# VH-VL binders against Thioredoxin-like protein AAED1, chloroplastic, part 21

Target 1, 196 residues: Thioredoxin-like protein AAED1, chloroplastic, of Arabidopsis thaliana (Mouse-ear cress) (q9zuu2)
Amino acid sequence: AITGASSGAGIGKGTADSLDTVKVLDLRGNEIPISDLWKDRKAVVAFARHFGCVLCRKRAAYLAEKKDVMDASGVALVLIGPGSIDQANTFVEQTKFKGEVYADPNHASYEALEFVSGVSVTFTPKAAMKILESYMEGYRQDWKLSFMKDTVERGGWQQGGILVAGPGKDNISYIRKDKEAGDDPPVEEILKACCA
Key: E = the ipSAE of ESMFold2; O = the ipSAE of OpenDDE; V2 = 0.75 times the mean of E and O plus 0.25 times the DockQ between their complexes.

## First folded at step 11 (VH-VL; framework fv_ifinatamab)

Design m3 (from j2 with heavy chain V105Y V106I, light chain S91Y; at its last look DockQ between E and O 0.03; V2 from the best seeds 0.00; counts 0 for: pae E 18.4 > 2, placed apart)
Fold by OpenDDE, look of step 11:
Structure m3 (fold): chain C 196 residues (1-196), chain A 124 residues (1-124), chain B 106 residues (1-106)
Amino acid sequence: as target 1 above (196 residues)
Amino acid sequence: QVQLVQSGAEVKKPGSSVKVSCKASGYTFTSYYMHWVRQAPGQGLEWMGYINPYSGGTSYNEKFKGRVTITADESTSTAYMELSSLRSEDTAVYYCARDITYFGYIDDYYMDVWGQGTLVTVSS
Amino acid sequence: EIVLTQSPATLSLSPGERATLSCRASQSVSYMHWYQQKPGQAPRPLIYDASNRATGIPARFSGSGSGTDFTLTISSLEPEDFAVYYCQQYYSYPLTFGQGTKVEIK
């Protein structure tokens, strides 16, 4: 059953607890408990489908455009992708994303947060249109990254989402799970969640 | 004032070990990575490894094949680099240098403060 | 590992002249930095992330480049600028330095 995208205020402690054992990798290869990313600060956490995904890159860009607002509010901008450290670094190099970037090669956070996965949710008419729009806007998919082992094994069907959490490990105030590729919320919704 | 002060010069025999210290002051020790970089006489710079004093995480240049060990003592704000099985080629000035520990923060990945260096001479 | 090749090995110039130093990476990288080292001293940061001056660095120093090719420029050499300059990549481990360019007085 494809769990629909839920936009709502907060998640239960049970979900937070599921994240307790989840580790992500920083760009230096250090394992970091994912909940530590918002333990002592509020954070906007964008979960990418993969580091080569054009729609993910567009999302990263429009979030980054609001980084000044986030900074003014003491909110960290974080991106997590289901790939290797090298892929994460490549993403940063290519996109110049100014937020924090972490790799989750085991997709542990994606599983814990129960993000959607499936071919049918990746290849939709709406997604196709969004891809075209992204290309028209100058964004590009990195096909090399798209064909990396981890991405291939998952078929590129993993979906992401957006989380607003902290301060406090169990203080998750906003979660939106993508229904399909390119299912981006208005940036104003994110700002309201993190910075109002 | 931010400062890294290293231990004094060392003269060692081949096959022995050396442990160089780097005492940090003027900042929060655990908020910065500590790197070790060496420089043979008249040569360039070679990265040896780093430690995250906050987590204890380390990374080493594989070139040293496990001969290097980097440690940190938070209580004294001191980082250590131990190099074992010393060879004549290990004769160099060894530097500690800090960079920011910030998790995935991409803006400050450079070594902004360096120790004064420690000369280690390996000779028979 | 990523190999950084600096050129020229030595640059002989007079005070007031423009210095242009090159650093080429064996692959495309981000987070290229430049350090200055004077004789008998530890290196100090000069440029970080290709084009940003480190704290306290004069405006005559500038950096540019992306991908595999990076350049350090000193617009007008001052006597205190005669030193060895190293590029360094912080893109991937192991971290690596160029072999250095010596800027010496002509």
Scores: ipSAE 0.009, ipTM 0.570, lowest interface PAE 9.2, mean pLDDT 87
Fold by ESMFold2, look of step 11:
Structure m3 (fold): chain C 196 residues (1-196), chain A 124 residues (1-124), chain B 106 residues (1-106)
Amino acid sequence: as target 1 above (196 residues)
Amino acid sequence: QVQLVQSGAEVKKPGSSVKVSCKASGYTFTSYYMHWVRQAPGQGLEWMGYINPYSGGTSYNEKFKGRVTITADESTSTAYMELSSLRSEDTAVYYCARDITYFGYIDDYYMDVWGQGTLVTVSS
Amino acid sequence: EIVLTQSPATLSLSPGERATLSCRASQSVSYMHWYQQKPGQAPRPLIYDASNRATGIPARFSGSGSGTDFTLTISSLEPEDFAVYYCQQYYSYPLTFGQGTKVEIK
């Protein structure tokens, strides 16, 4: 039985069809159909706002703390960011993220999944507080990466989300669209969707 | 492909004004600041000011603040620079240039893509 | 405002030689950049933030320096490198450029 009861539960073939033509880049620049990331295994896919985002780096670290649980359940951990492969490689070098990382320089996956965008949801009092909290925990914004050309293409106010999908290209069981910057679900919610 | 295409050369009389256009393509116009820089014949580069095309906010070199107006039209992805009360020393090539980074702190800002330049000649 | 003084004004060299260009700021500056301009063309970015090569810039170009003293080095001049080079600070408004160093064939 498939749990899929958390945010985004009940997502059907229509959402999967929206992704049918979407491709992302691996760290070597090869085009990968996005659905290939979960065709042969279940995957937890985090969509970052951009590769330099302190809040996204904190989320990546918290998900990576659960990678052993995901591995034991046969679940891959994947991060997609809206930037170039150079920015993706910089992210991996700086964070030592243990999951797979892909670049979406055209924002095609973000558009297909209809993730939120806008200045009013990027610069909120809640986001500011979470940034301060993240700095006190030792996380840092990469300002160079945050403001590079590809980071701000199609607007620097793009939001992300979390997807749980697979096995099977059409099998999307969970999607959560961030309402604003720093809108993190409890990690337990994600684990219930992927690994319970 | 990111490109900035400027309007054609102008010949103007002293005391008049000129308005140079800069049409952007291949990227989201409102995500990047746009600078204007001029270069008199045989001389170096002189920054005139910038506009944030999203907000319409501007900053000008004080040398030009009373004479230069920078605007942007989001619907056509076009920036404009108007220089008034022209003098012969305003004869120059005028460039638009995109700032590589949008968000407004001094942190790796540089002018990545430049227009082809517009020669403005001020003669009697 | 911050004045950038480049030296020398003209550097006459042959292909294959090393070129060393200097930029001195009137006060301590971060975010020093270098641009190359060939005759009849717009400037193009070369080095950003003192030492980072812009996209597509060959490894023979390098930058260094901090505070008030910055250097652009071309390790072995190619025929296409004969141009004018400008430093530019993005530390304080108004943004300012150096007056340029022309690198020409001896």
Scores: ipSAE 0.000, ipTM 0.413, lowest interface PAE 18.4, mean pLDDT 81
ESMFold2 (binder alone), look of step 11: mean pLDDT 92; pTM 0.940

Design m4 (from j2 with heavy chain S31D V105R; at its last look DockQ between E and O 0.04; V2 from the best seeds 0.00; counts 0 for: pae E 15.3 > 2, placed apart)
Fold by OpenDDE, look of step 11:
Structure m4 (fold): chain C 196 residues (1-196), chain A 124 residues (1-124), chain B 106 residues (1-106)
Amino acid sequence: as target 1 above (196 residues)
Amino acid sequence: QVQLVQSGAEVKKPGSSVKVSCKASGYTFTDYYMHWVRQAPGQGLEWMGYINPYSGGTSYNEKFKGRVTITADESTSTAYMELSSLRSEDTAVYYCARDITYFGRVDDYYMDVWGQGTLVTVSS
Amino acid sequence: EIVLTQSPATLSLSPGERATLSCRASQSVSYMHWYQQKPGQAPRPLIYDASNRATGIPARFSGSGSGTDFTLTISSLEPEDFAVYYCQQYSSYPLTFGQGTKVEIK
């Protein structure tokens, strides 16, 4: 299926279990069980299409604008991308993202969460307009990152989503899977899920 | 005071196994990765692997994969490195060194505290 | 793995002289650290992330560099500075060290 799904009720145990074996890399290349990211804390986890994606960067920015609210609620802001740790570091350098950043070069978390992947869901007229708007707002695509091997091999068609989870590895209270590039929920929806 | 205290020197025969311990004190054991690094006599430093005492996660240098096992006991704040199928080339001083496990951040993460080292001699 | 090549292998200098040590990586490195090791002792951190002095390290020690080329400088050697210095990359696993530079008294 190429259609995304939104759920404020969380995900099933089966999906949570599928994440048990998933590891991501921190900015130094250390392997971190993804569930550890929300084991002892609540976290908002944004899954990027790739680290060079302009729409992902815009999403990161509007989430970061609410980091103070999240911090006040004891909620961690986390971004995961499917590239290498170098790409992740480049992302941080370029965007100055203040949340935590992790790399998932094997796309293991994306597969486990069954995020959408496909050309048809990436280059839509709506997505094109959103890209243009992003550029007008000062955001930029990193084309170098976009043309790296992993991104090319996947065609850059991987979609992301947003997860709110924790405390507790099985406590996934919100998941939104992007239907297409730039399919961002209102930030208020995220705040309601994480911080209300 | 932060301190890593390792077990004493070992003399082993080829083909045997050795298990070196590293006891941590003065800090929260689970807040830091524990690395193992060895140094052959008169040679440089070689990274063997690490353990995350919080999650139990490990990573090994592929050079040692299959022969090295790193474990941690949170109750005693002790990390262990076991090396099997010992060879003469495994003669070295083995060090444990901590490295902070900060989530997804790039701060001052380096091997900031080292054990005193454990000499392992492999000889017939 | 990332190979780190240090130069020179040995640096013979007198107290008060400036020491310059090089570390070259086989590929770009995001995080480079330097360690000092004296005979019979464990390594200790000297510089982290290319240019930051570790706790307790004197100001005469400085680090610089990015990408593939990194430098450790000791502005004026003290007697206690004669030791072996190792660079170490923390960009990717396996973690790797340079072969070391020995700073010895002339």
Scores: ipSAE 0.009, ipTM 0.566, lowest interface PAE 10.4, mean pLDDT 88
Fold by ESMFold2, look of step 11:
Structure m4 (fold): chain C 196 residues (1-196), chain A 124 residues (1-124), chain B 106 residues (1-106)
Amino acid sequence: as target 1 above (196 residues)
Amino acid sequence: QVQLVQSGAEVKKPGSSVKVSCKASGYTFTDYYMHWVRQAPGQGLEWMGYINPYSGGTSYNEKFKGRVTITADESTSTAYMELSSLRSEDTAVYYCARDITYFGRVDDYYMDVWGQGTLVTVSS
Amino acid sequence: EIVLTQSPATLSLSPGERATLSCRASQSVSYMHWYQQKPGQAPRPLIYDASNRATGIPARFSGSGSGTDFTLTISSLEPEDFAVYYCQQYSSYPLTFGQGTKVEIK
C-alpha cells in the first residue's frame, strides 16, 4: 500500500516516534540513529529486502538514475539493507550504487516501520515475473548474499519499502510499504514526493 | 537485431551547429544509457557524453561542456547530439553507442552496440 | 581525468604469431575494456572488465591485469585481427580511451 503524510500530521509523527531508538550501521560499522539520515536534509530512503536481491538491485539502479534530480533538489539518496556491514560493502562493490548505504543487521528499522515479511508474499506469480523481467534486463541475484547465515535464518522473506523524510527527524512525508516482492512504485511517484 | 542507425554525413561551416540523430531498434530504448563518441580522421576515440533516455539525465566531457547538448526522444527511440560553435578541429566521425547497463554487475559497464558513424566535415 | 597509455603504438606481426598489447592507466581503474576497430568500421567490444570476452569474441582474445596495468593478448593472429585496438576506462568521468595500438601485417 501507498501511505503518505504531510509535515505536522499525527500520522507522520507517530511513524517518526517509532524510529526514535532505531540505529543503523554505516559501511565502517559506526552506529547511526536512523533519523540522522534525514535530520538536516531531505532523503529518499529505500529499504531493500536483502543485499543480494535482484529486484532490490533493479530498484536501486532506477533510483540512482535520478540522483542528479535529487541532488538538484537538495535530496539525499539512501539505501538500507537488512544485513551485515560486510554484505553492505559487497553490495556497493558489486553495484557501484552512488547513494549512501547502511546496514540494519537486526532488522530494527523494518520492525519499527512494520514492513511485511513472509514466504507467501515473497514467492508470488507477480514477483516471479518481475524476477524474470529483471534477469532479461541484465540484473542478477547475488546468491552468496542471499544464502548468508543471517539471511537464511530469516528465510529471506523480508519485504522493504521507500520512505521520504526530512529535513527534521519527525518530518516523514511519504511511506511506501511493499505488499510483496517486486511491488515497485513508479519512480516518478517518488520524485513527486521528494523533489517537486 | 539490436541496431543503432545514425543520420547521414554533413558538411558545415565554422561557427554553425550540427545535430546528429541515432535511431535505436530491437530493444527497449529507455533501459540503456546512450553514449556519444567521436573520432577525428586518423585519430583515436574521444568520449563526448551520455544520456539516460528514461530520465533525460546527461553527463558531458568537460572539454565539450557548453558546446554539446545530448537529448533523447522516447516516442521515436532516437537520441540526438548537437555540437555548436563548430571549428575545423570538430571534423570527425561521430558515433552513438549503447551502454550494456548503467548499474549492475561490475562486468556490465561497456559500450556493446555502436552506430555506423556520422561524418561531420567543418570547412570554411 | 584518467589517462590511458597504450604500448606499443604499432605492432607488426605475421599471421599465427602471438600479439601482446599493453594499457597503463594514470591511476587505478576498476572497469577497463578493450575495443577493436577495423578500417572504415565502428569499434566493437572485445573484452570487458579486464578479462571477460564480449559476446561472440573468439577464445584467442584474452585480457588480464588490474589496478593500473592491463594486457590484451591475441594467442594466434588471424587475418581478420589486423586492426586498431583501444583500451577504455569506465571508472571515472570523463570516460577515456587509450590512443590505440595498431596491429598490422608484417
Scores: ipSAE 0.005, ipTM 0.448, lowest interface PAE 15.3, mean pLDDT 81
ESMFold2 (binder alone), look of step 11: mean pLDDT 91; pTM 0.935

Design m5 (from j2 with heavy chain S31D H35E V106I, light chain S30R S91Y; at its last look DockQ between E and O 0.07; V2 from the best seeds 0.00; counts 0 for: pae E 14.4 > 2, placed apart)
Fold by OpenDDE, look of step 11:
Structure m5 (fold): chain C 196 residues (1-196), chain A 124 residues (1-124), chain B 106 residues (1-106)
Amino acid sequence: as target 1 above (196 residues)
Amino acid sequence: QVQLVQSGAEVKKPGSSVKVSCKASGYTFTDYYMEWVRQAPGQGLEWMGYINPYSGGTSYNEKFKGRVTITADESTSTAYMELSSLRSEDTAVYYCARDITYFGVIDDYYMDVWGQGTLVTVSS
Amino acid sequence: EIVLTQSPATLSLSPGERATLSCRASQSVRYMHWYQQKPGQAPRPLIYDASNRATGIPARFSGSGSGTDFTLTISSLEPEDFAVYYCQQYYSYPLTFGQGTKVEIK
């Protein structure tokens, strides 16, 4: 009986360890260890595909709608995108996102979290419908941002996810990796994870 | 009819600045990005940057090392391109061009309407 | 930046002849466009996204290609088609143009 040693390192600890060396940039260009974002507080961290992505913007918006609940629970709302600081600033300017925004131009956090990347997971019939719905709801993609070098270098196929972590660097309580573009969980699921 | 009308020719000294205007008409000014492209005499086309008149967002070609400033005035439907620290090499016709919609129309990623161009001559 | 190389630099042809212009990108790109520029005029859109004719462009103009290699074809040159043609990539910033191909009358 090959007792497969289930390395009991909780999904959270392994993930946390992988993030120990990851830094992101704030809107001013300061390097911030990503784990510091939830070191002393609980945080909902949304990872965007890119700062111009309409589906990401929709996600940001529905999360922001619950910011009051998060605030009441002492939970920070954070968005991380794989673009430059300028792209991050543009995102904030365009969306008026009220949460914290950070740039990860090296995609270090995305790699560490092993988010999915691929054309097939970006352009699906379901994703197309979601995009259409988002447009009908008034959200728009910034194609200029979509064509930025750092976005293009990843082919625009990088997927994101949602993380709920903290307080404590190793306290990752929730992680959801997007399987495809527009793979958003119900907001209630996030609230349950962060604020219940 | 959609039209971009640019300001007149300029003669500038080295080290000075020039500001070219581009007045848009026939469409909603804030619905489209505005690009700036220049062309030196007998040479090809060089992209300078763009502005989103709706958000005010801008992007520049790094080649200009911060010498370019693009602005937009919604009230007058006018975009501006300012180039500072002018050099002889900056002698060119400068064009504004309407680009994609802010709303991200998938099939329209090209500069579909151009201004008539503004000649800027930099000479001592 | 993505470098676009057009060939030939000059194409000398007579009216009625077929013109074939090449644009090669330094890397694989999407959203290749072609512009026509006549002397003393601003460029105008000709082909967008490799193969789509811009508004008002005659059927004699066609575009093809993908990846790194793109072609503009004029099936039968008209007198008004003698101009400089530029390819332009809209895949990444900075936006870049080819150096142009001059189609001149033989």
Scores: ipSAE 0.015, ipTM 0.593, lowest interface PAE 8.3, mean pLDDT 87
Fold by ESMFold2, look of step 11:
Structure m5 (fold): chain C 196 residues (1-196), chain A 124 residues (1-124), chain B 106 residues (1-106)
Amino acid sequence: as target 1 above (196 residues)
Amino acid sequence: QVQLVQSGAEVKKPGSSVKVSCKASGYTFTDYYMEWVRQAPGQGLEWMGYINPYSGGTSYNEKFKGRVTITADESTSTAYMELSSLRSEDTAVYYCARDITYFGVIDDYYMDVWGQGTLVTVSS
Amino acid sequence: EIVLTQSPATLSLSPGERATLSCRASQSVRYMHWYQQKPGQAPRPLIYDASNRATGIPARFSGSGSGTDFTLTISSLEPEDFAVYYCQQYYSYPLTFGQGTKVEIK
């Protein structure tokens, strides 16, 4: 049902159906059906590679700079990461991210959305350049989170994406699958999808 | 009062398998990784692998080449390590140890509580 | 894999003396831990992340070092401190331990 690894504006019911049984964890460990995150409001949902990634922390910060714009448009900012609630709480403490954060330790949402995974798309020349740019801007990688056992075994090679959905469980208006680490869309593309 | 209690000593023949249990008490079993470490008589410590009982995720030292399987049963708060195709060099004391996890403190991952050890002797 | 080399292999001292144990890594590591093991017992944690004492460890135990060179110091040996001491890196898989330093009574 979900095609290719490229972003697009045309989204169908097949994407919503693939998420029908997927659950994520809030920061206290309570299970939440993923579609509940946008059933009553529109949400921008960023799917991180993992909670220790410098590139994901840079993306989270850039999205958070637009949180007031999203709030004014009635749009929630949500981040989902493939890890434990402890890793999610560490991410929030270290970054002071102001959006909502959820954990997906079983990678259920990543599998349902068919996000890209693999060593060859994690370590690329473009990703290396983006890491250097992130360090020049003052972002830093959490090496302990990056080398946690779960990160290496189930999420270290995992890529993410961005979803804009809601209101309504079936209303997915934008999905972008990252092709490689650091594959950021312009923020304006996201704002056009959520807040135009 | 955190405790890890392991199953008793075993004597095995080469080519067989062994499954060592490690029952946890005094803490929330799914909040901590469970590590397995072995020690041959008079020798140093050798890391075998871990399980995250929360996620079910595992990782193994590649030197065991698929001979080791680590599992966990949340309902009994018990971790298991199974080593197959036993050889005489697998004679060792096998330990389970929990790996401490601190919220928001990134430097605090170490094995804080150890089981009493299980001697596995492999002889013909 | 990261090889940890401990020295000396055996350290023969009397109670009240200062013990200095060395651990050298084959490459730079960020996280080095120390464990104590007495005969017939499981290891117990002493020092984590090079210099922090584990819960319940007395102040006579201290750790220092960075990069490839790490040291465990026991400022004044007590009778219960005669044991084998292991360093352990928690930086790169597979996790590895040093071969141990035995601290024995002279």
Scores: ipSAE 0.007, ipTM 0.444, lowest interface PAE 14.4, mean pLDDT 80
ESMFold2 (binder alone), look of step 11: mean pLDDT 92; pTM 0.939

Design m6 (from j2 with heavy chain G57Y V106I, light chain N52D; at its last look DockQ between E and O 0.07; V2 from the best seeds 0.00; counts 0 for: pae E 16.1 > 2, grease 19.2 > 18.9, SAP .518 > .496, placed apart)
Fold by OpenDDE, look of step 11:
Order: sequence, then structure tokens, then C-alpha cells
Structure m6 (fold): chain C 196 residues (1-196), chain A 124 residues (1-124), chain B 106 residues (1-106)
Amino acid sequence: as target 1 above (196 residues)
Amino acid sequence: QVQLVQSGAEVKKPGSSVKVSCKASGYTFTSYYMHWVRQAPGQGLEWMGYINPYSGYTSYNEKFKGRVTITADESTSTAYMELSSLRSEDTAVYYCARDITYFGVIDDYYMDVWGQGTLVTVSS
Amino acid sequence: EIVLTQSPATLSLSPGERATLSCRASQSVSYMHWYQQKPGQAPRPLIYDASDRATGIPARFSGSGSGTDFTLTISSLEPEDFAVYYCQQYSSYPLTFGQGTKVEIK
């Protein structure tokens, strides 16, 4: 069953509890409890399918375009991907993403947040069109990253989502789980959640 | 005063191992990463790897093909670099250098404090 | 790995002259640092994040650049500035250094 959905307030405690033991890696390999990312600040957290994903890169880009608004609101922009630290660094180099980037090679956060995973939700006609559009807009898939062991092992079928949380471990005010690849919410929806 | 003091010069035979120490003082040892960088005579700088003394997490330059091991002892505020299967090409001055991570990004952090270096000579 | 190429290999100048050092990366980097190394000494930080001076570094040192091209400038060389300068990228692992530029007295 595809369980992609969007939700606002009311998901905090249960989701926070599931994330309580989850750690991610910063670009230098430092283990960070994921909840610490929004412990003392509000954060927009984008979960990528993988660091080579063209659709993820497009999402990162349109979020980054609103970073000034987020900064003005004291909101951190964070991206988490399921790849290695090296992949994360490559992502930063290639995209020049100005937010914070973390790696979750064990997919622990993805599992905790119950993001969708499956071939059927990755290769859809809609997703295909989104990919084409992304290419037309100048974005590119990193195929090398796409064929890395961890990505291959997951088949590249892991989906992501967007989380708005903090300040406070249990203060999760927004969550949108991608139903399929390229299932991006309007950026205004995110801004409303984080910065209104 | 922040200081990194390394162990003395070493002379080693090919095939042997060397372990260089780097004692930190003047700061919280576990709050900073420790890098190891070497420099062959008259040559440039080569990054070997680093350790997070707090977690013990390490990362290595794959060029060393598993010959390098970096460790840290919090109780003595000392980092170690061990290089095995030594070759003549491993003759170099080895440096420890302090660094720090800032919340998932590399921003305003660099190798700000260096040890004085340890000469390791590999000769038959 | 990211290869950093510094130029020139050697720069011969007199005190008071302007020195311009180049560092080119094989791919775009987000973070570039510069280190100074004097004979018989360990490297020390000079410039970090392309343009910020490390603690205690005189104003005559400046850095600029982005993407693949970075420059270190010494506006007016002092006798103590004759040394080897290394650029270093901190964007991806493995961390890499340029081969260095030697600034020597003419």
C-alpha cells in the first residue's frame, strides 16, 4: 500500500519517539541525533531519495531559493540523504546546496518516518514527466551516485519527504511524505509551515 | 595555549610499522577532529585521514589501502597514527592537525593548529 | 579526488612587491583554504573559506575565488612572507592539497 500523505500538527509525539534513537552523519562523519537538528531551532528538513536523484536536486534547489526567507525567520534548511558521507559531499559540490546536509546510510530516519519505498512509486508516468522537466530545466542525474552500492541495494526506490520541526524535539509541525518520485509540494506550503 | 606535541623522529625498516603520537593540550580534546597529514621531503602535503575523538569515527584516504590506523585516547588527550607495511616512499614528516565540525556543514573550520611534525625515515 | 593545481610553481619577487598565487580545482569546490609553510616549520592557516583571514594573519594577505579558480594575494611582500603556500579543498573526501607555490626572494 502506498502511504504517501501530508500532515500538519498532531504528529509530533509519536513521530518524535520513533526518531529518538535515530542518528545521522554530518559531512565529516560526526554522528548527530536527528532530533538535535531541530532541538533548539526550527528546521525545514528535506529527505532525498538519494544524493544523485535529479528530482531531489530540483527540490533542493527550489528550497534553497527560499533560504533567505527561512533565514529571516530563524529557520534552518536541512537535507538528509540515504547515501554515504562521500555521496553527501559530492551532492554539495555538485549542487552548491547552501543548507545543511546529512547522510543516513542506514535509512534509519526513512524507516522511522515510514517513507514509501517501491518500484511502483518510483517509475510512474508522472515521475517520468517530472524527470523530463527537470532535465529540460538543466538539472541532471548523477548516475555514478545512483549506482552506488547502497543505492543499488535499495534499488533507488526509496522515497523521501519534507519535515518541518522545532524548536523542540517533539515539535513536529509539518510532514509530507512523497507518494512517488517528484511529488513535490508547493514551496508556499512549506513556507507557510515553517515561516508564517 | 592550544598545542599539539608529537612524538620524536623514527627510523624504520621496510615492512615494519610506525606509530606516531600527538598529544593535545589547551583545549577540550573530544571537541575537535584530528587530522593526519604527511609531507615527503621537498614535496607537498598529503591527507591521510582523521578521527573524531569523541565518537572514535575515522575516515581514511583510500590511497593507503588500509595501512593506516588512527586512534585516540581521551584519557590522555592523545591521537595516534599507525602506518604499517612501511615503504621507502613513506619517508616523510607526519603532522597532526586539529579541526572541528559544525552542524552538517563545513563552514569557517579548517586545520587551525598543527603539531610540530614527526619525521619517519624508512630505509633498509 | 579533487586535484588542485597551483601556479606558478615558483614566484620570485622582492620585498614590497605584490604576489598573486593561483589555485585551480579539477572540479568545483565549495570550501578552499590556504596555508603558509616556512622552512622547517609546520604549515599554518592563512586563509579559510576562500577569503577569510585566519587569526593573526596580516591584512596584506587576501583570498578570493569560487568554483574552480581561487587566488591568494599578498599586496606587499614582507621578508617573513617568503615561504611555500598551499591551497586545500575541504569540499569532499579525500581532502587534497595543491602542490604548493614557493614565494622566494628575487
Scores: ipSAE 0.009, ipTM 0.563, lowest interface PAE 9.0, mean pLDDT 87
Fold by ESMFold2, look of step 11:
Structure m6 (fold): chain C 196 residues (1-196), chain A 124 residues (1-124), chain B 106 residues (1-106)
Amino acid sequence: as target 1 above (196 residues)
Amino acid sequence: QVQLVQSGAEVKKPGSSVKVSCKASGYTFTSYYMHWVRQAPGQGLEWMGYINPYSGYTSYNEKFKGRVTITADESTSTAYMELSSLRSEDTAVYYCARDITYFGVIDDYYMDVWGQGTLVTVSS
Amino acid sequence: EIVLTQSPATLSLSPGERATLSCRASQSVSYMHWYQQKPGQAPRPLIYDASDRATGIPARFSGSGSGTDFTLTISSLEPEDFAVYYCQQYSSYPLTFGQGTKVEIK
C-alpha cells in the first residue's frame, strides 16, 4: 500500500518508542495503553489543546462529519484531550461527538509526541480570526473548562495534533503537529492518510 | 426488556478455535460496553475483555494474550468472542455481560445484564 | 493486578440466619461490586459501589466497606439465597473477581 503525506522517515521508531509506556483513560477512568487504540484497526486520533477549546471543538466536529468515510474504510475516529475524565465527559455531553474520547490528565501522550506549546503560538492573529469564525458558526469556548485548575496546571498553552496509526502498535503512518492554535490541516490530507 | 442471548454449546478439539455470539435486544446496542467473562467447571469467574460496540475498540486481559478477539456487529446488535489455539483448560462456560454505563452518564461500573452462558468443551 | 481474597470459603448456615461475607483487596479499590450465582445460572448483580443494591435486589442484602475491606451481609437467609457470592473490582485492569464464598445449607 502507498502511505500518505507524512513520510516514514518523518515518523520513525522514535515516535512509536516514545509511546511505549503512555496510557490514557477512557470515560470511565480505566487505563488503556495508547497504542491499544490502533493495535487492531487504523485510527485517526485528534489531540485537543484542552476540552474547553473552541477551535478543538470545531476540529472535532469537522472530523466527525467524515465519520462515514472513515467507517467505510474501517477507520476509527478518536479524540484525546488533556484533563480529567470529568472534563472529557463534559465535552461529550456538550458536543455529542460520535467518535471515541479519552483523557490524558498527565499530558503523557503530548510529551511523548512532542507537541508544540507556548503563549506566542497560542495567541496569534490567525488563531484569533479562527476563533471569531468559530463563534460565527455557533461554536463556543467553555470558559469554565478552559480555566479549571487541571487545564491551567496541565499547560493551557498546549497545542495538539493529528495522528493516523494502525493496525499495529508501531504502525504510525501520519502525524501532524499543530504549529499554533487552530492550525488545521485540510481534511482531505487526513482522508488520504487514513482512507485512500 | 434488555436481553443477551448467546449461541449454543460447542465441542472443540485442541488447537482449534471457537466463536461465541451474543445478540442484544431491548436497548441501544452501541451505547453500552460489552464484557466477556468465563468460568471453568467448579471454578470462579475470569474476565476476558470488553468491546465498545460504537467504536469497535477492545481491551483484553493479558492472560489471553494473542488468542482472544472480541468484535461487534452494529447492524445485527451482536457481539462476538473468538478464542483460538484452544487447550483443555479453556473448557468453560463463556458469558457476555453488558456494562450498565450509558455514554455521557455517571459511570456505575458493573455488569447489569448477563447472557445465559455458552459451554465450550475442549477435548480430543 | 488487584487480588481479591474472599472469606470464608464456605459458610454453612440455616434459613433465617445472618450471613457475613468478607472481601479484601490487595490495594485500595474505588469500585467494588458483588454478584450472586446459583447452580446452572449466570451471575446476578447484587451490590454495586460497595453498598448500593442493584435493581430488584431485596433489602436483606446490604454491602459496606471502603479502601481494601468490604463486607456483604444477608440479614436473614432465605432458601433462594444459598449460592456462591463473588466480589469484583472495577478500579484497575484487568478486572478481577474474588474466588467466591459458597453459602450452603447446614
Scores: ipSAE 0.000, ipTM 0.445, lowest interface PAE 16.1, mean pLDDT 81
ESMFold2 (binder alone), look of step 11: mean pLDDT 92; pTM 0.944

